# VHH binders against Profilin-1 (pfn-1), part 79

Target 1, 132 residues: Profilin-1 (pfn-1), of Caenorhabditis elegans (q9xw16)
Amino acid sequence: MSGWNAYIDTMTAAAPSIKRCAIVGAADGSVWARTEADNVFKASEEELKTFVALFNDVTQVPAKGADIEGVHYVVPRTEESLIFGKKENTGFFAVKTKSAVLIAVYEGPNEVAAQVRKAVESMQTYLNNAGY

## First folded at step 12 (VHH)

Design wc154 (from wa36 with I102W; framework vhh_6fv0_2)
Fold by ESMFold2-Fast, scan of step 12:
Structure wc154 (fold): chain B 132 residues (1-132), chain A 123 residues (1-123)
Amino acid sequence: as target 1 above (132 residues)
Amino acid sequence: QVQLQESGGGLVQPGGSLRLSCAASGFTFSTYDMYWVRQAPEKGLEWVSTISYSGSNTYYKDSVKGRFTVSRDNAKNTLYLQMNSLKPEDAAQYYCAKDYDWLTGYFGEFDYRGQGTQVTVSS
């Protein structure tokens, strides 16, 4: 298996409330690794290309929302390298590094969301320090 | 104030079993992922197992997979680790944690593991 799959495995072990996640290229949305089988991350290459382009100007995202796995999420606000969204009891966190975008989809209350955000930001820091 | 108290450790022979418990208080246990970590003599802190807030997702260190089972009882605010087919390499102080980042080995600023419970495997 690829080295990037080990990152997915590490991330889901650290935050098992993540239902589905992926690591994709920041420039083109190409999938480097994703959860599989019963937790398969289902976004198309076209959807991911559109999604990573949102990081070119995150200030525009709250007005339009974001689509992941064919689901439209309300994005209440964004931060410099973070887009997050909510739809009922489901949500996501996505962070950008130099070369990658990490996307994690979860289900649960605010306490679960906080844990998922912490995991995603920890992986972002790790990858940035590794030169990605 | 977050409090975690481990129990259930002891001395067993290789191939034996133990069931560890972690009693949690001071936070809404049912909304947090929980972790088991261990530290063997002369080794660093090592992640063992994780369980999601609902109990539906579990993950294990490769060397314990198939032998250990993590579970939780949200009504009793208790986390468990069933350890079967114990090996000498499993001997360690075992801790539960609410706020543990396996990638960095960091415990949260105001949350930390209890005193742990000692597991010894000897014949």
Scores: ipSAE 0.353, ipTM 0.704, lowest interface PAE 2.5, mean pLDDT 86

Design wc16 (from wb9 with Y100L; framework vhh_6fv0_2)
Fold by ESMFold2-Fast, scan of step 12:
Structure wc16 (fold): chain B 132 residues (1-132), chain A 123 residues (1-123)
Amino acid sequence: as target 1 above (132 residues)
Amino acid sequence: QVQLQESGGGLVQPGGSLRLSCAASGFTFSTYDMYWVRQAPEKGLEWVSTISYSGSNTYYKDSVKGRFTVSRDNAKNTLYLQMNSLKPEDAAQYYCAKDLDILTGSFGEFDYRGQGTQVTVSS
């Protein structure tokens, strides 16, 4: 509904280079909201459950990479609550809040990647401050 | 160092038009999505419009859709906001920005938005 979908709209408005994104539960990867229609975020329930579990120990992720929407991404490094990856002209940023994981898939050059990261981290800060 | 310089604001009557400009320097303008934000006297900063780095995608606050048009000239490192059918509710200090972090926090020592340009709508 308008609840969590409003945050999806805010993120995509903040960084138009975001092609697809979702907000999922940190505990189980359940989808709270995602982009739809032509920009539908297509990750399966099992893939999302596996993905959010990566936040239990982000230091192991660079050795193996990460899978989102059936695409395997190289993860060059991680931070405590941040996993990001690259594959050619595409990439993603995923951040964990208290209750959620925000995932944004983008296309474009490195400067676009920096903007997507800022948009996702700004939303992370907002949601953490709101108790999520 | 990032510099953003807004211009084009002024006093206009309701129904009038203004074109704002933002001259950018100190970064590779053509690779950044850009934003217009505004602040009315008793309100916080609010997002107005976004334009993608290539100019192919634009987004607008609901209350300005159909009246405002954002555009950019990457060869000139310049961002524009064409404002038509201006309403008293549009009166604010207008800023261009390369990040939207300002919407969720206070400005720090090295504020990365421009100085702004004032728009006054008075009959």
Scores: ipSAE 0.020, ipTM 0.434, lowest interface PAE 7.9, mean pLDDT 83

Design wc17 (from wb9 with Y100M; framework vhh_6fv0_2)
Fold by ESMFold2-Fast, scan of step 12:
Structure wc17 (fold): chain B 132 residues (1-132), chain A 123 residues (1-123)
Amino acid sequence: as target 1 above (132 residues)
Amino acid sequence: QVQLQESGGGLVQPGGSLRLSCAASGFTFSTYDMYWVRQAPEKGLEWVSTISYSGSNTYYKDSVKGRFTVSRDNAKNTLYLQMNSLKPEDAAQYYCAKDMDILTGSFGEFDYRGQGTQVTVSS
């Protein structure tokens, strides 16, 4: 868990509009690392298990949306390894690697969303290349 | 002011090739996913391909997979679609589109669509 916090720090440094984030196991949603204290990522084990299972068929997600931290997000579209959602002034990007799912919750307008997506996808590429 | 300008269409025989280009301006091209969509006469818009903002991820409609290749040059603000082994069913007006406005856009809507470039495949 502890060693993975360095990746959380890297993502939040690259996109300061990330308010909360986590790295979880792709198979079961187990938390490997998350933001803590005042920025604690609050998703339950059951919610994360449900969330990572969405990557088994992302084409179904826009019709239903997605729940993160008890908040229901509208999901406008998905890619094979990317789910993103929006609710008013908040949003998230979630990407799947070989063994992990990275989830970043942000606040702000579309201009910051682009930076958050870049940070999350950069980390996705790095972890995939590292065998994760 | 967001602008998208397609080019490279034309008339080809079945089995031929064309390379489409889309020149983008008025936004930070390198931060947006881009799409190719097409529309044949009297038909709706049909998604063809997606490329992520970095170029690392590409997706294709099943019927074009293996024949079409999407790419981008972020330094030139240009999107490309290499079309090989063209079939009569590929004949359509081709458009590039910027990623949807996450804050204000609707599901399945595109922020901006260019003027398009016509692809005709003679049998």
Scores: ipSAE 0.000, ipTM 0.140, lowest interface PAE 12.3, mean pLDDT 80

Design wc18 (from wb9 with D101N; framework vhh_6fv0_2)
Fold by ESMFold2-Fast, scan of step 12:
Structure wc18 (fold): chain B 132 residues (1-132), chain A 123 residues (1-123)
Amino acid sequence: as target 1 above (132 residues)
Amino acid sequence: QVQLQESGGGLVQPGGSLRLSCAASGFTFSTYDMYWVRQAPEKGLEWVSTISYSGSNTYYKDSVKGRFTVSRDNAKNTLYLQMNSLKPEDAAQYYCAKDYNILTGSFGEFDYRGQGTQVTVSS
């Protein structure tokens, strides 16, 4: 849905350190919208299906980490609707809404992580209020 | 390969001072926030302090504010903790760690922690 691209644009404008992001279905990991071209979000459907299933029991994730775009991230802790990971100078934030999971991959020092988290959580709130 | 090596611990009397050091290697030290954490005998791991990658922002556990000062020297890949006015409750094994800054959430688990340096406070 082309309308979903506007939310991608909103998140990347709010946190310019986001390199790639996507909005995917919470039930199956199907891609609703993603960054494209030079910033294409490259995760496969199988990887995304596995990733969104992590939200069914987030307590398992810190012990195993998480894989996004073939990259394994250390996950230091989780919250009920939030998984975040870190690897060197890269990281991600993923949040679950009623129907979607938002995933943002960023690059930069740790000081930018708070800005990325804020952008993703703001969009999570917006989508939940919109019924998604 | 990530390595963290703590030093500077020892036995001190209440009111004394110690300076802990952490030598880091195997990663670009200047791009990571760093942490000091401690573990008292038969207790859980406790966050003590955070310093941002640039050194411009510092955070402290309430009970150590005004007594402890964290700093870093990015040219030397070294993290420091200056501990003044030490109290018996500060006695613990002290570790440096790298992972995430505290502003992204609560205290988290670390992807790497050193062997630690022991701090004992007694008469």
Scores: ipSAE 0.000, ipTM 0.123, lowest interface PAE 13.8, mean pLDDT 80

Design wc19 (from wb9 with D101E; framework vhh_6fv0_2)
Fold by ESMFold2-Fast, scan of step 12:
Structure wc19 (fold): chain B 132 residues (1-132), chain A 123 residues (1-123)
Amino acid sequence: as target 1 above (132 residues)
Amino acid sequence: QVQLQESGGGLVQPGGSLRLSCAASGFTFSTYDMYWVRQAPEKGLEWVSTISYSGSNTYYKDSVKGRFTVSRDNAKNTLYLQMNSLKPEDAAQYYCAKDYEILTGSFGEFDYRGQGTQVTVSS
């Protein structure tokens, strides 16, 4: 595929248990690419602007949690470039690069969560090395 | 203690079919996404297909879409790859894997692969 859709395809190939994902601008949450059709990533532009702003001060996030697609997730801890959340057997991983934030929503046991985290961190490394 | 054993390879003519199997042991097969990768002599590893832990989601390399079908039987701890309309460029050693990383345009790294099964396509 062309454009940013190729990176979505790469992440879902690496971790097919990703239910929905997106690549958004780090400055404003603008959508560069996302899953579509039956796997459409449904977050609004307003929600994404709020979400990417969390990376400006990740230390505040565990106290408040995070909202993605209208679902409130408990965020147990953060790292400088990583926010992840859980709600029952669902969860997300979000990583920040120089210019982008990658968000992947999944459902499944801890082994699935580990595979999804690996896929988003691999893409984070690739995009950082590509200057994004 | 993680083991993967591939089988089902062989020699076929272009347009032929083969079904590969991968028997898994030493881990909880039903909780892992699984992968097929291949390597032709003197070439790098190439990702072919993925299947989610439940079997609900499948993904394929563009050049095999419509020809290959991945499936799994969690009760038997077995992964399958049905290969139809085989082409000479599909000739390779095929491996299954439970954990690997891919980058855009490549298969990346993987671990816990088995011995592999050889696929030869010749007329």
Scores: ipSAE 0.011, ipTM 0.344, lowest interface PAE 8.8, mean pLDDT 83

Design wc2 (from wb9 with D99F; framework vhh_6fv0_2)
Fold by ESMFold2-Fast, scan of step 12:
Structure wc2 (fold): chain B 132 residues (1-132), chain A 123 residues (1-123)
Amino acid sequence: as target 1 above (132 residues)
Amino acid sequence: QVQLQESGGGLVQPGGSLRLSCAASGFTFSTYDMYWVRQAPEKGLEWVSTISYSGSNTYYKDSVKGRFTVSRDNAKNTLYLQMNSLKPEDAAQYYCAKFYDILTGSFGEFDYRGQGTQVTVSS
């Protein structure tokens, strides 16, 4: 099965320190694709609907933090169409495209965070150029 | 100063095997995901394999899956690629890298790769 699952496979191969990830609709947080089985991305559709709404005003996010998979993350700051958070040795990068939000949860040292960010931003650029 | 030094290439007959090594220095090897990339004559760079910083996750290009095995020894700062059942299509200069963007087919702007090691497959 190809479709959106192929992009999940590409992202995890590009940054194998990604523990779980998903591609969701920007308007409603509906899941288009996610990691499965032992790496299943566990966020509910209700949590994802709340999360994607954060992109309506990213400047307010550092004051509140963000919740993913029932875990509350500190968000030190945001950038254009980018929210990232940290909790101990775990973290996430989430980027918004025209139609989608990509969310990647990683675990590991600070060096892998930079590699995960590059992979997520590369996919963001690719999907925007493809009209998504 | 990041340094990566590949070795282990050579000439092999179709169906033969080679083991490539990549010696890393100038950075904390154990905290980086690592990549094997190749370039055949008159072709662009192609991703071959990825291994996570811990060694627990590995990924492969479809055409090498089942024949190549990537591994690492973090205590020795060394990355390996075991290549079995080699085909003429595998002939290329092989490089290791700290980062390779599979989607765009490019190295990270400031991430280093070594000089490479040449693999030739011929009867």
Scores: ipSAE 0.424, ipTM 0.730, lowest interface PAE 2.4, mean pLDDT 88

Design wc20 (from wb9 with D101S; framework vhh_6fv0_2)
Fold by ESMFold2-Fast, scan of step 12:
Structure wc20 (fold): chain B 132 residues (1-132), chain A 123 residues (1-123)
Amino acid sequence: as target 1 above (132 residues)
Amino acid sequence: QVQLQESGGGLVQPGGSLRLSCAASGFTFSTYDMYWVRQAPEKGLEWVSTISYSGSNTYYKDSVKGRFTVSRDNAKNTLYLQMNSLKPEDAAQYYCAKDYSILTGSFGEFDYRGQGTQVTVSS
């Protein structure tokens, strides 16, 4: 349907441990594409608007953590365009491009986390080069 | 079996330099962010530095910024920490790690941390 769904499929194929993911607008958190059905990404419009605003000053995020799908994550550190967090056996990576924020929620240990991060950062590079 | 082996520690005078190495085996080194952490006598573990899996992003504890430089050689599965202008407060056992639970303050086993290498800064 939407061309943006192809990027969701690409990320989940590259890292099968991604349980749910979405591509949202960087300015407002509007959903461009997300996983659906049995693995639907469930974040509310208000939560996503709050989440993407964290990229306005990522240095403040480790002190407060981040909320995705009603789950509060501990954020151990941030990078200029990367927020990641962990809670027990779950975690997420979120990266900002020029126009979008990519969010991937995964389950598993650090080995799984590294694969998910690589997939998300590869897509970030692709979208930035494509002008998004 | 995951193994991390630190080396390069020693005794140095204040203002001196040391280069630490960490040889990694048993996992795909190039896909993991790596960390340097340290433990001074009678103190807890302190995060010192992070390097991303590709080497493109590096992060430092405020007190070591400008003095320490982390780097990696993914072809050799080796992590490095160049330490310049060493201060007495830098004296500690230094460890490399691929488990970021230390950064969140969570308790964890040290299975993925090596034996460490001792850094002493004296008079």
Scores: ipSAE 0.000, ipTM 0.154, lowest interface PAE 14.4, mean pLDDT 80

Design wc21 (from wb9 with D101T; framework vhh_6fv0_2)
Fold by ESMFold2-Fast, scan of step 12:
Structure wc21 (fold): chain B 132 residues (1-132), chain A 123 residues (1-123)
Amino acid sequence: as target 1 above (132 residues)
Amino acid sequence: QVQLQESGGGLVQPGGSLRLSCAASGFTFSTYDMYWVRQAPEKGLEWVSTISYSGSNTYYKDSVKGRFTVSRDNAKNTLYLQMNSLKPEDAAQYYCAKDYTILTGSFGEFDYRGQGTQVTVSS
């Protein structure tokens, strides 16, 4: 538990418009670390299992959208290791590494969304290089 | 074209205060998260502080918490860093930045930093 919280802290410092985020296991959606207290990432175990399974075939996701924290997001397109969605003033970016999925929920305009994407993709690169 | 112009540096005694400013142009300042970073002589760039686009969220390097305060005035396209209780180890060239990436084990790469403003702390 303890070590993974440092990566959450790094991501939120790099993109402070992230409202909630988590690092979960790619195989099962188990939570390794997440934001807590007033910024608690609220996804259930069942929702996370469903969500990480989307990475098995990301091409199916734009037709159906994605659910995070009980909120349904429109997913306009996907990349092999990236799912993102938007709902009015909120959105998310989720990226898959070798063994993890990083999920960041943010609030703000498109410019902030671009900065959140950079932070999430930078952390993806960092974790892949670290063997995760 | 994105431009960032820092000012407000100078020489202070230990325990003194300085207020840094960063004037932004060439982009919609109010819609970007912003950063302060610094570089001491013979050291790499280190992250100092971050502020969200709205000003609602701020984050600080551990060694400056309680001494530094980041703020912004979106109407003036200006970012600020209030530095109190300055220590010799705070002496550095200070830069503001628009974008930040994490590609290594340290706080990463910056885009669109300005020329910087020099802070010197000595007795």
Scores: ipSAE 0.482, ipTM 0.772, lowest interface PAE 2.1, mean pLDDT 87

Design wc22 (from wb9 with D101H; framework vhh_6fv0_2)
Fold by ESMFold2-Fast, scan of step 12:
Structure wc22 (fold): chain B 132 residues (1-132), chain A 123 residues (1-123)
Amino acid sequence: as target 1 above (132 residues)
Amino acid sequence: QVQLQESGGGLVQPGGSLRLSCAASGFTFSTYDMYWVRQAPEKGLEWVSTISYSGSNTYYKDSVKGRFTVSRDNAKNTLYLQMNSLKPEDAAQYYCAKDYHILTGSFGEFDYRGQGTQVTVSS
């Protein structure tokens, strides 16, 4: 329905190991687009509001971890605009742009994580260049 | 330059124990979270444990909870992994790391990991 769904489709096509993803507002965690139906991204409004606030001080995140879809992830390190985590064979990458946060949840061994990261960072660059 | 040196691996019977050590140099050890990761036969790199820079917070892979304990001595720049009740599926090359790139497996991202120490579990 929204034009933002085209960006979801682009990321999932670039990294087939992405199981669920969303594009949310950086200020409030409001959902702009998310995967639906059999791949519905299940995070609540409260959880997303809490999650995007982590980008206000990413240095605190590795000590506490991060919660997405009710799952607690270990966050080994962060970068200025990147948070990623792992729990068993499930993981996520989240990147912040000027106006948005992109979140991709994937399943698979650590080797597939590299493709998911590239897909998310490529979209981050595209959106920043587009003024988002 | 960053240097990480693992030790303490060896052959142990199922149910046995080993204590791994990682000696760190070339960076301010006390300001970095540290990680244990392993590569088992037929598998990719698996995260095993994380310890925060202060030692106050520890995290574990679900299959090792209650059996493995991570700790650190910031005065000695040393990271430890105490492994109890070892199982055949714990057999792997064990690495310590300070760089998150260890978890992505991308080319060129392992400059900050050590050379590893081998753990074998068999009778």
Scores: ipSAE 0.000, ipTM 0.158, lowest interface PAE 14.7, mean pLDDT 80

Design wc23 (from wb9 with D101Q; framework vhh_6fv0_2)
Fold by ESMFold2-Fast, scan of step 12:
Structure wc23 (fold): chain B 132 residues (1-132), chain A 123 residues (1-123)
Amino acid sequence: as target 1 above (132 residues)
Amino acid sequence: QVQLQESGGGLVQPGGSLRLSCAASGFTFSTYDMYWVRQAPEKGLEWVSTISYSGSNTYYKDSVKGRFTVSRDNAKNTLYLQMNSLKPEDAAQYYCAKDYQILTGSFGEFDYRGQGTQVTVSS
């Protein structure tokens, strides 16, 4: 069906502390690919529509935080194409490309968070250059 | 300063085994995901295996699955790669790395790798 699973595999190999991740449509939050089986990304269609809409005005996000898979994350700050949050030993990085939003939920300390961010931002660059 | 020192390479017959080690210093080893990468003569760098900071998650290149096992000892700041059933195509300089990222036009690039340890597989 979809070739997008190869990008999920690349992300998890580059940052194995990613617990779950997905690639979704930037306009509507439709799932293009996600981790499956024991690592299934469980966000609902409604939650994903709400989440991708946050990229329309990222400056509002730190005041209210963000919800992913029913978990509320504190968002300390945002950048134009990046939303990230933390909840104890877990966190997420979400980046917007031309057509997609990549969401990676991870577990680990700040050093792991930095490695996950690097992997997510590298994939963002790769996909943008591939026309997505 | 970050330092990584690989060891354990050598000459082995096809079907043989080697255990590689990577001694890490200059950073909090237990809080980083770690990587094994290799480069054969006249070839580019190939990702071989990844292990999460806790050791709970491991990933492998398809061609080494079932033959190689990555592990770590966070108390000793040491990363390991157990290589069984070695094949001629496994001959390469093996490196450990602290960072690995995806770049446009290539799968990835690693940083803070050591000098490497050479693996030769021949009769």
Scores: ipSAE 0.287, ipTM 0.662, lowest interface PAE 3.6, mean pLDDT 85

Design wc24 (from wb9 with D101M; framework vhh_6fv0_2)
Fold by ESMFold2-Fast, scan of step 12:
Structure wc24 (fold): chain B 132 residues (1-132), chain A 123 residues (1-123)
Amino acid sequence: as target 1 above (132 residues)
Amino acid sequence: QVQLQESGGGLVQPGGSLRLSCAASGFTFSTYDMYWVRQAPEKGLEWVSTISYSGSNTYYKDSVKGRFTVSRDNAKNTLYLQMNSLKPEDAAQYYCAKDYMILTGSFGEFDYRGQGTQVTVSS
């Protein structure tokens, strides 16, 4: 897990408006790495299992929204490997790779949201190219 | 058009200090996370520090922790890097940057980088 923590560190440095983030298994939602201490990612195993299953049919997500860390987010639209949501001044981006789902919860304006999305999608590309 | 203009570089002795500034224009500076990066000829682009849009979160390369401090003044559209206890290894062209892309699980590419300001550390 220590190795995966380096990717969490890279993502938060690339997008410091990320409040909390995690890399989880795509099949089961098991946590590979997450932010800790003052920025601990608090999603339960049950919530993560439910969340990663959303990628099996992303077209259903906008009608119901998505829950992360007990917070319900409005999901305006999805793409095949991307779910994103917004609630007030917070939001999230989640992307699926072959073996993983990256989840980043951020706070800030739309410009910050675009930077967070770029960081998450860049890491998605890296992991896919590495066979994950 | 996005413009980033660095200043404050110069020649210092080891152990000296410099304060770099980056003047931003052509975008709403206060709504973007910002970055300092540097390049020495052999090392390539190296990430130095990051600051969130509000200034609340900062991150640093391990080798500069405790010596460098990033800050910003959103009313003046200016980003700063206070560099203390400068070492010869800190000699580089320093750039501020607006956006970042990860390609390899480490820091990769920046879309909007300024022209840079040179820092030289010599005895």
Scores: ipSAE 0.551, ipTM 0.803, lowest interface PAE 1.6, mean pLDDT 88

Design wc25 (from wb9 with I102V; framework vhh_6fv0_2)
Fold by ESMFold2-Fast, scan of step 12:
Structure wc25 (fold): chain B 132 residues (1-132), chain A 123 residues (1-123)
Amino acid sequence: as target 1 above (132 residues)
Amino acid sequence: QVQLQESGGGLVQPGGSLRLSCAASGFTFSTYDMYWVRQAPEKGLEWVSTISYSGSNTYYKDSVKGRFTVSRDNAKNTLYLQMNSLKPEDAAQYYCAKDYDVLTGSFGEFDYRGQGTQVTVSS
């Protein structure tokens, strides 16, 4: 039904080590699209509202970490529009566009993490160029 | 030095089968998601299939679902594509890659793909 689901499908094909992902509104964390069924992205509306607000000042995030799906991640550093975290063999990449935040939770080694980051950044560039 | 070496292509009749192999070296194969990509004379680069580093997750282009199966043997650093019920539209040069952008249809900054193996489907 949602046109945004096509981008979720593209993300998982581009980096098949992504376990769950979502595209949410940058202003309020409202879910535009997410992985479903056995791979359902489980973050609450309250958690997502808190999470997207981290992009208002990413420099504060490494001191506190970040919570996604009730899991606390260590955030080693941030970039202007990128927050990423690690917890054991899992991690996430989140990037902000003009109107959206893309969040991808993955499992795997550092090489896989690099591929997930590339896929998320590619989608970020595409959506920014499309005016989102 | 990253190297990928494809093999297994050939000429088959419609409805035939081929099994492609990709031998990888110069990187830790078992820690990368891998891709099969093809290029036909009348088309640009097309993503065909992706497999996660562990082999647990696989994805396919809609037109090949149910006919193609991607797999890997991490102990042998080898990626496979089993192609069944081949159609004329599947004729192309097939490449394996460790760095491919499915959204833009392009390779990463160093174009990590092999020389390819040619698949021809005709009667």
Scores: ipSAE 0.595, ipTM 0.815, lowest interface PAE 1.6, mean pLDDT 89

Design wc26 (from wb9 with I102L; framework vhh_6fv0_2)
Fold by ESMFold2-Fast, scan of step 12:
Structure wc26 (fold): chain B 132 residues (1-132), chain A 123 residues (1-123)
Amino acid sequence: as target 1 above (132 residues)
Amino acid sequence: QVQLQESGGGLVQPGGSLRLSCAASGFTFSTYDMYWVRQAPEKGLEWVSTISYSGSNTYYKDSVKGRFTVSRDNAKNTLYLQMNSLKPEDAAQYYCAKDYDLLTGSFGEFDYRGQGTQVTVSS
């Protein structure tokens, strides 16, 4: 819906070094909104279903890593509602809310990674407070 | 210590132009996304524009699209905002920031903004 696209726009404006991002359903990985066109978030429905299931037990993720958009990321550690990964100069942050998972893929140095994390966590707080 | 110093504000007539500058020091400017934020009298902080660390991606508040252009010179640690076709509603104190939360409308845990530069639009 157009409503959810506004949050994608806000997240990319808050951290313009985000290359691609999406808001998906926590239960099934269904896409609520994502970046489009040249910045299309291109994870398959099957991949997203698998990815959101990682939040059922985040403690297992560092041993296995995580796949987003067909790319395998090393996950150095997790927090209760946060999975993040690195592969060379690319990384992602994914946070879970009550009913959604926000995924942001970025490219850049550690300072950029910190700003992307802040933007994703800010959106997580906003959506949780909104009942999502 | 992060330091941000804005300049270039002034008084213009509607339809006029100004170019704002922000001189940054105390951090590795070239590795941070940067923000322009404004505050008009009796109003809260409003996000105006964002630019990625490399300068490749820019975003703008809807009401300034096509009129304002953000840019940066990483060799000079300087952020710019070119403002064309200025309107009375653009009158505000303009700040640059490396830590601004668009959802809360506030600067981060520490207030890493400069003193700002005043833009006045008078007919």
Scores: ipSAE 0.609, ipTM 0.826, lowest interface PAE 1.5, mean pLDDT 89

